# Ledger of designs, part 13: VH-VL binders against Ubiquinone biosynthesis protein COQ4 homolog, mitochondrial (COQ4)

Target 1, 235 residues: Ubiquinone biosynthesis protein COQ4 homolog, mitochondrial (COQ4), of Homo sapiens (Human) (q9y3a0)
Amino acid sequence: SDGAGPLYSHHLPTSPLQKGLLAAGSAAMALYNPYRHDMVAVLGETTGHRTLKVLRDQMRRDPEGAQILQERPRISTSTLDLGKLQSLPEGSLGREYLRFLDVNRVSPDTRAPTRFVDDEELAYVIQRYREVHDMLHTLLGMPTNILGEIVVKWFEAVQTGLPMCILGAFFGPIRLGAQSLQVLVSELIPWAVQNGRRAPCVLNLYYERRWEQSLRALREELGITAPPMHVQGLA
Below, E stands for the ipSAE of ESMFold2; O stands for the ipSAE of OpenDDE; V2 stands for 0.75 times the mean of E and O plus 0.25 times the DockQ between their complexes.

## First folded at step 4 (VH-VL; framework fv_recaticimab)

Design y3 (from y2 with heavy chain F102W; at its last look DockQ between E and O 0.02; V2 from the best seeds 0.00; counts 0 for: pae O 13.0 > 2, placed apart)
Fold by ESMFold2, look of step 4:
Structure y3 (fold): chain C 235 residues (1-235), chain A 119 residues (1-119), chain B 112 residues (1-112)
Amino acid sequence: as target 1 above (235 residues)
Amino acid sequence: QVQLVQSGAEVKKPGASVKVSCKASGYTFTGYYMHWVRQAPGQGLEWMGYINPNSGGTKYAQNFQDRVTMTRDTSISTAYMELSRLRSDDTAVYYCARELLWGEYFDYWGQGTTVTVSS
Amino acid sequence: DIVMSQSPSSLSASVGDRVTITCKSSQSVLYSSNNKNYLAWYQQKPGKSPKLLIYWASTRESGVPDRFSGSGSGTDFTLTISSLQPEDFATYYCQQYYSTYTFGQGTKLEIK
């Protein structure tokens, strides 16, 4: 694939050595500036090959996951019906997702396209993970503050095993004060790990078919339990 | 359908303890917080605290921190609130209430348990 | 803790009247991450459990008549009953669920 044409629209073929250099450079940049989302994406793409194969195989074994791999749905500005989402009942997945986009002033299209994965199917899997990641704050009941972000990362690390998730979960807490760190270690990480192990693979959920479903019903379906405390109220 | 059924009325002496139960049905008990709220005769509602029935973690209102204990038994989907060192001003109706959507409003309430503390 | 203040403490009105009840919090209950006001309104009749009317400050619970409406943001909130019915005479409580849980002291709505 090195020097060959692209395997998919945005593909940039790279050698194993180039991937190693990109992984090291992007990791260093992401540690110094977590707002370099492009560097976080590069890290995920250059370090995740084996794990993406495991995730793809898990999706293939699940009937809904297999449909997702076959149909290749996307969550993007061009695929979302914002008027429909706005009309949904309070507490529905779709209504809460729309609220998340508005409050955080983001769109599903702000994420970089997948570039450094040298297999077309695995490139879809990591792209799907990025789209699913945006949903997990709502599913887990975690706010977008630093503590909530770290809790989501721990859940993702257990669910996916992606190296970028493991590194974010492990090194993200370095920025926390002692009070938040104690709560994270004693209560929130055990909860996130337990739910990550209990819940089915969240990549197997066809979110585009479930906008109308209440978060209560969806959490019950996934076996996601109440967090041990109200994270947004920690001041 | 979601139901919260509480234990019956209690009469206690000052200095004693009372333990009120709240049996849940119609939903996954460990998936939602359980709260306790009391109401003295002719008075408003006073939040006492909550328990996360999955972890057993609790948070108590400041006025009750050293007298209240909230527990649960997940095998029978039942939450408990125990109030110790009772005083006559603890005479009230005690309610359990379920929290919807993690740190949100209370959508289902128990029928209430009257606790009378008298000399 | 966030203190919730309701006014008036009691109100006398006739069937068909429009009434408003106000609720003020000692600090904002608007959570910037999701742009929601963490405020609910409950109705309670004597000897009965409270009944949820309004959540997220302005959203009616299923089965609540459309004569009930909520409004406000941040620290100042109102409950409006546009045309009182006989079954609406009760005590009304606001509640914040932003940080712990506290209730207003209640507003008793009585028939004249």
Scores: ipSAE 0.013, ipTM 0.508, lowest interface PAE 8.0, mean pLDDT 83
Fold by OpenDDE, look of step 4:
Structure y3 (fold): chain C 235 residues (1-235), chain A 119 residues (1-119), chain B 112 residues (1-112)
Amino acid sequence: as target 1 above (235 residues)
Amino acid sequence: QVQLVQSGAEVKKPGASVKVSCKASGYTFTGYYMHWVRQAPGQGLEWMGYINPNSGGTKYAQNFQDRVTMTRDTSISTAYMELSRLRSDDTAVYYCARELLWGEYFDYWGQGTTVTVSS
Amino acid sequence: DIVMSQSPSSLSASVGDRVTITCKSSQSVLYSSNNKNYLAWYQQKPGKSPKLLIYWASTRESGVPDRFSGSGSGTDFTLTISSLQPEDFATYYCQQYYSTYTFGQGTKLEIK
């Protein structure tokens, strides 16, 4: 829509040509420096439109996913009751998530806002995807090191089919040493793929309502198995 | 019209298991969470857990975590609740209840199934 | 777990009376993201299944008479029947569905 105002907060209307240029530019930059999360985000937004529709439709078919689309929960420092999470029992989703944030020095507020998706609902879907990323680390028991990130990306790729996840999953290993690569290929990737296929869509989880739930119970609900033991030692 | 029809009354001995069914009609079965709630005679309502009929995912109340199993058969739009290692205090009316698609409250309830546990 | 406490446990009233039932949650059931209270009220008659009356603390279910109203936010909620009718004598339950699902112990409304 060439002349329409922004559809949502931070929306930057772009032409198809502009989107194409952004996609190409962001792809090049992401390949050059995979730690450019901002470029990965741009690439995801500019290339993920079809996939986001599929995800949105999948969420609509799930009662909890549909509720999430309706209620539009956000995960940020302003929306999280950190005091509440801290008071939760050890092993609970909320407590373990808080622990993850603390140990890995990650803030929920570091997630880039969606800008280049020309649909408000789809923009939310990709935003939700970004915001639950750290929750997936918690859920899968993966650290934020390069190996852990790759594992989570493989899981996400299987779950969502997002091009950015696929690219991240494939290019991530390029910087790994031989031993890490061997473990990744022989154990971690198969594990991530298997769990990604078995688990229901993790975007359909209303995490904000499950803080008290045992992380173990949630994993059981989703059919997520424990990660290989050697990965825990790399955290 | 939305209907939840439960299986008939059950009489069980202590230590046995009971499986209650809830057949849904009048709506898309996989589009709504199904909850189970019980009520002991003269007592209040106690939430037992829920199942997502689409994914099969379950959440159980802590008090039932090791004794309850919730399943579904999507082909016949039926949810099941199995309670094992029955005790006398499990004597209750058991209800299935639908959670509305965009809400978390229970808008439709089954008629209830009386389960009596007696020696 | 969020504990729901209703008051009173029982109440006797006459037809035409204004009745108020209170429900208190041990934790807030207000979700800051959407500013909704995850609270419902149910009516149960003897030998019958519970019936939804109010959801989101103050929204009436379809078909529920206007004499029923819900109010409150956070941890304190009330169900009000403005003018009690003969068919309103029943047990009422509050429920939170913010975190897991828990019910109040119920309030039995009896005829005086």
Scores: ipSAE 0.000, ipTM 0.498, lowest interface PAE 13.0, mean pLDDT 89
ESMFold2 (binder alone), look of step 4: mean pLDDT 93; pTM 0.935

Design y4 (from y2 with heavy chain L100G F102S G103W E104G Y105S; at its last look DockQ between E and O 0.01; V2 from the best seeds 0.00; counts 0 for: pae E 13.7 > 2, placed apart)
Fold by OpenDDE, look of step 4:
Structure y4 (fold): chain C 235 residues (1-235), chain A 119 residues (1-119), chain B 112 residues (1-112)
Amino acid sequence: as target 1 above (235 residues)
Amino acid sequence: QVQLVQSGAEVKKPGASVKVSCKASGYTFTGYYMHWVRQAPGQGLEWMGYINPNSGGTKYAQNFQDRVTMTRDTSISTAYMELSRLRSDDTAVYYCAREGLSWGSFDYWGQGTTVTVSS
Amino acid sequence: DIVMSQSPSSLSASVGDRVTITCKSSQSVLYSSNNKNYLAWYQQKPGKSPKLLIYWASTRESGVPDRFSGSGSGTDFTLTISSLQPEDFATYYCQQYYSTYTFGQGTKLEIK
């Protein structure tokens, strides 16, 4: 068995059979408990290969996307200059991202490393997707509650076409009350879909170069409208 | 061969606006950031901003944020830089420069456009 | 904004000399995610547009002679010309592109 060594850090070489088993197992677990982010991650890695290729190709066609693929920036507590972000004006991308992390008690380091993608570049693409997730919360003005997460997943699904996003978007609402579900279906999902279709691929943004940019200006650049007012009252 | 060809020299009065063009050839125009850099006579290089030709997204230097507008026409692979409310200290050679895929470096430059602001 | 400071502002040298130009940044331009220094060196001759020489502090642009080398990390960088040629008399600029884009004030290399 010519044991192909790992292609990247944390890479776990798996056979097609093993991947299939992982996909099935992770899918079952994710359906059973949608809050198991680790299983969603495994499912994304094992099922997303084709979609990741498309995303990669899309990134290659954009100057920022191409640079991101070349430079391989990472978003973690070790890579972020928190002092710099703290010094930025209110309303800037960097300051608002920091605020988001603090308010929601989220750490960039909570993102699981990629393990089951058998291509180094594609592994990075999915890693980047994970790492910019919180940035999308910031960009969209969505909290990390159930509704906010669903909205972001709908946006991501439209933007990326990743199976895990699609699944998350569809199954997320199952646990919502009637009122929340009504708001989600009538206002939030349409908003997410519309903005997701209008905005360019958000994976092509080099966020680390835009910390000083006003969040408003960035939203305007991307054609992202203000979130519906009702999202603040359901927190 | 990659070429950036800029518009000709301009003479303007204070308070006027100037629009400089940069026509790109020899590569995919939408695949690279386009930057603008100016150089006053006998002075150093000053970065003004960039445009993403694919999305139209821009970033301007703080000193120019209220006076500069960068645009592009993808159909003719041309980038534009407009500077308004011209002052005498805006007299300079203005360059367009392509940012290479190797992040941040400007690998190709236009020939420069001389803008003279004189009363 | 990151301020770039070059030294010296001007330098006189002879053909064949080893020349060293320094550039200091007001803050580190080393990106921890990829361990690259976001620093470039340019050459500009009178009446001409700048020419890229070095990027990522030490990588030579295609077509640049081997006598040009870049070194340094973090905040301190050096451009070295190992053996000065007649065509090398020009003004040299360092540039950071870590946060926005800023240039040094330039170093004019003149013939002694």
Scores: ipSAE 0.008, ipTM 0.524, lowest interface PAE 8.7, mean pLDDT 89
Fold by ESMFold2, look of step 4:
Structure y4 (fold): chain C 235 residues (1-235), chain A 119 residues (1-119), chain B 112 residues (1-112)
Amino acid sequence: as target 1 above (235 residues)
Amino acid sequence: QVQLVQSGAEVKKPGASVKVSCKASGYTFTGYYMHWVRQAPGQGLEWMGYINPNSGGTKYAQNFQDRVTMTRDTSISTAYMELSRLRSDDTAVYYCAREGLSWGSFDYWGQGTTVTVSS
Amino acid sequence: DIVMSQSPSSLSASVGDRVTITCKSSQSVLYSSNNKNYLAWYQQKPGKSPKLLIYWASTRESGVPDRFSGSGSGTDFTLTISSLQPEDFATYYCQQYYSTYTFGQGTKLEIK
């Protein structure tokens, strides 16, 4: 605890007390403003150690997940061939991922680097989760509005068990109006939970090798169903 | 290998009800919405509603909300559409159609069930 | 609901012709969050059920010949058949799925 040296690039060693303070502060801020993605990142890094170990171990047992842990692919502007992705057919994973980035005016590099995880392999796992999260909106057909994000958090909570996802799923609805809350509870949560249980762990998908696969084919492969309604315009 | 096989033609009197079945095969039934669309002779397509076979939740077109009931039996992968208080204007071919993962387009259709409402 | 209007209501053409069918919606069917137009095109031959040709306004369904193409955005959409074949004589419908599900009235394409 007493100033262990950095374990990876950007690592900030912290004591258990410092982690507790970071977790509490980031949890409060992320609940207050869910769009503070930097605080969501801090929360995930400071509260998820046991769950990250479980996720890493299940990735090791899955052949594709094991390849991911071994090869450590990254989704960043330096690793993506944007020209190649733009050349892909409309409706492919790679083309729709680029559209998501453009429409939302974000980049893969918008997410802060992992800093507070005291194990190099687990730091990769949470970083991978963040990169996969950015694709889930397209995969699940959910917009980036507050309602869509909460639905994605329910899916992720079921799949990963990460404390940050559980907190987002349960406390994110605080800011929804009555109509959106009714729809969320009666239709969207059951859908997200069922699909989260049905689909294979999305951390085990090697998305970088699937850019050319159609989203229709990928959803069929994963058993992901149509949401109960189109969520755009509801939040 | 996706197939939607509908029940046979029906002849009904005004005021009666009709229940059309649509048996799905070749895919996970609960993973896709099932829609019902009708087509009167010489006319275009008219959307009637859908059922989410996973939850049983439904949404009906406004014109049919008081007369249509859509149900399903997941154990036999079958969707049903029941239309009550039939009128002569309900004479049509009734289709079931699966909503694909493109979120609202209908990628597979049943063969259609002709319902004739005789005077 | 969003009203879909097709033009023309019928069309006569010869094999090999380039054919254009238009579809206009009463409201935009472009969803800004994902930049997709919620519009599909269907082909229906006499006595048969409709067949999906195009979704997201311009994406061809699997198994549909490349002579079929869709274009347009917002409220104005076009289905183009670049070189008409004998099997293409049918009725064509556009459909919006932005807000509920409504179809155009159809365009009947006949052999000249």
Scores: ipSAE 0.006, ipTM 0.459, lowest interface PAE 13.7, mean pLDDT 83
ESMFold2 (binder alone), look of step 4: mean pLDDT 94; pTM 0.955

Design y5 (from y2 with heavy chain G31R, light chain S99D; at its last look DockQ between E and O 0.01; V2 from the best seeds 0.00; counts 0 for: pae E 7.7 > 2, placed apart)
Fold by OpenDDE, look of step 4:
Structure y5 (fold): chain C 235 residues (1-235), chain A 119 residues (1-119), chain B 112 residues (1-112)
Amino acid sequence: as target 1 above (235 residues)
Amino acid sequence: QVQLVQSGAEVKKPGASVKVSCKASGYTFTRYYMHWVRQAPGQGLEWMGYINPNSGGTKYAQNFQDRVTMTRDTSISTAYMELSRLRSDDTAVYYCARELLFGEYFDYWGQGTTVTVSS
Amino acid sequence: DIVMSQSPSSLSASVGDRVTITCKSSQSVLYSSNNKNYLAWYQQKPGKSPKLLIYWASTRESGVPDRFSGSGSGTDFTLTISSLQPEDFATYYCQQYYDTYTFGQGTKLEIK
């Protein structure tokens, strides 16, 4: 460490050399095992600095994004009113998000804290990216299996331009069978790319203000179409 | 029917604090942001800030950032606005207003609470 | 902060008149992602709370008479009352809700 104190909670100051080593190591591990979320996180933090600046600036130019940057909302079990979400109508964003968490046995608390970003605001941006990941699954109707994760990663890559998303999107398919790969390349990737390009930046959505909104209405607002096929039946 | 009912008029000395309440009914209190807007005598409307009744998250106008505190009690569907270190120029009618979920405009308003700051 | 400027500050008119109030924002309140203008108009009568008239620059609130119309985009907006009625004498405010919330200074519509 260069003797500088932490810039935020959980910040670990690192030299450029250390970051380089972390990036190389985490990339290798993430390619070997894409379920190593910790390695994907490290890779994102060590390689994403320039892209995060661009993303932050994009958020600043959006009124809702700017508000998010100012208020720094977090998505965790401590911040979510699960009782409220449960009470919402079927088909609402909040109810569908809760359903997603339950069906896929995912906790919002599983997101790793940011450690290697040497800017407090950028650290929040990448933290927000991580915390809204499951929301993107909900929005896109994608499961948490390999195929679903790849589709979401392609969408995220188009939306954010983050190196880790791009790498994950390209190398994720290597583990798929021929049939799954064919469907991915012929239908799902084009769908993800098209929707990613058409939709506004999804990090600029204040999800916590939209729990009651119909998921269908939100998809329509964002220009997100239904998936071309049921993804859960594959891989 | 949606209703916002505010607390009664207040008279305060300079340097004191005032806490105004806004009780909501006719809708799910936690689904909509609650805003506070004030109006000095013969003047225009001034936005003070808002609270998300669900999370308790707040945003204050810059002019009030150090003096205003917005809270809520979800059990009784009531929002509160506390303004501290009162000055004579804080004399105004204070309004709560609901923000519609699909529109960031204010569709319902409280009747207003007159706060008078005088020595 | 986005500054909202209304004109005129006050005007006198007669029943049956066509009235136009303008509102200018210091920056655009048009959101490119949804192509909506984050602009509202309110009516306030003496001793009463503001009442929503128009939102998204041109959409009338439920129960608002057809004689009220909103127009404009970007930075320039207009509230029009096609034929002034006795109950329309009030103060009118424009509001942007694009970035935070700011109001125009108001336009007082008085009887001539």
Scores: ipSAE 0.023, ipTM 0.552, lowest interface PAE 4.2, mean pLDDT 90
Fold by ESMFold2, look of step 4:
Structure y5 (fold): chain C 235 residues (1-235), chain A 119 residues (1-119), chain B 112 residues (1-112)
Amino acid sequence: as target 1 above (235 residues)
Amino acid sequence: QVQLVQSGAEVKKPGASVKVSCKASGYTFTRYYMHWVRQAPGQGLEWMGYINPNSGGTKYAQNFQDRVTMTRDTSISTAYMELSRLRSDDTAVYYCARELLFGEYFDYWGQGTTVTVSS
Amino acid sequence: DIVMSQSPSSLSASVGDRVTITCKSSQSVLYSSNNKNYLAWYQQKPGKSPKLLIYWASTRESGVPDRFSGSGSGTDFTLTISSLQPEDFATYYCQQYYDTYTFGQGTKLEIK
């Protein structure tokens, strides 16, 4: 058999049967240890192919999305000028993104590379989604508590249709107390769904060229409304 | 330009109700919480509550919980505050104030509505 | 509710003076998850609505002159006006928005 080279850096070609086994294995491992973020990534890569095509096609039709697909920007430690971002005004996208990273003690660097998507362009799309996720908390005004994470997943599920987002949205609430669950289903989910339908696809936003933009202006541009209630004290 | 224009001064007797309006312009009304704050003569500012105009959800300060109702009409970008069972110590200027989008502090205020409660 | 205490309650000063107004909260208004102090400062002139000066304890609102600065963290906060101008004579309020919304009692800044 002629050796096939990688379609992109880190690519591992797999058969449909191998993808099925990886999906099942990664789902089982994520259930046993939710901290296996590499297994969550494998699950997303092996289950979302058709949805990734839909997302890619809509990005091609959007001028900003098409520019992103062409230029392949990355949000990572190697591409960010942290000193420049720290010099930006308070309330700017870049400054608030750095605050999010610092407060939550996370890195923009994605060391679990995309491996199991058998199309280079689709592999970029899922990689971009992972990088964008960290900003959605800031854009939606959702805290990093469990309730806020679930609300972001509902927004993402509506926006992307990715199976991993849908599963996170539906099964994430299993850990909530009764009061938090009540406000989630009666108030927060309808809000997240409405904003997910109304807002442009967040994958079409070129964040690397908007660091200096105020979050006020960005939220207005996206059509984001205030949440039904302040979520910070609810989970 | 963001503008919050409130209804005119009211003179009421004890036991009556007053309904103050606040018409918003220059921004998307449903995207920002609207707060109500009052100021008695010679005194400081007192928060009364807020409404989310998109959902209609409200939160009231404890000492107003039983007497205040906040509503809105999104078709005319107008918020309302109704205070019932008025007492003479409800004499004050009543302000609407817009909460900065996701900021929880107040960036624009209405001109104020004077409510006088006397026999 | 979180009680906000301002000092002084009244202050007389001349144009060009440097003034400071302090504000203390009964509980910390620093939310450690985002490292923000939920504190604002407002200016109110007689017969007028309050005007936002400072939010997140130290961030100046757009159009507010550089002579206004805010500082502090947790429970202790300061508004400083580095060189008073004639238009700065007003009443100043601090406000916490960490848990509900409460104001200090105000500091009236008067012409000496």
Scores: ipSAE 0.041, ipTM 0.627, lowest interface PAE 7.7, mean pLDDT 85
ESMFold2 (binder alone), look of step 4: mean pLDDT 93; pTM 0.936

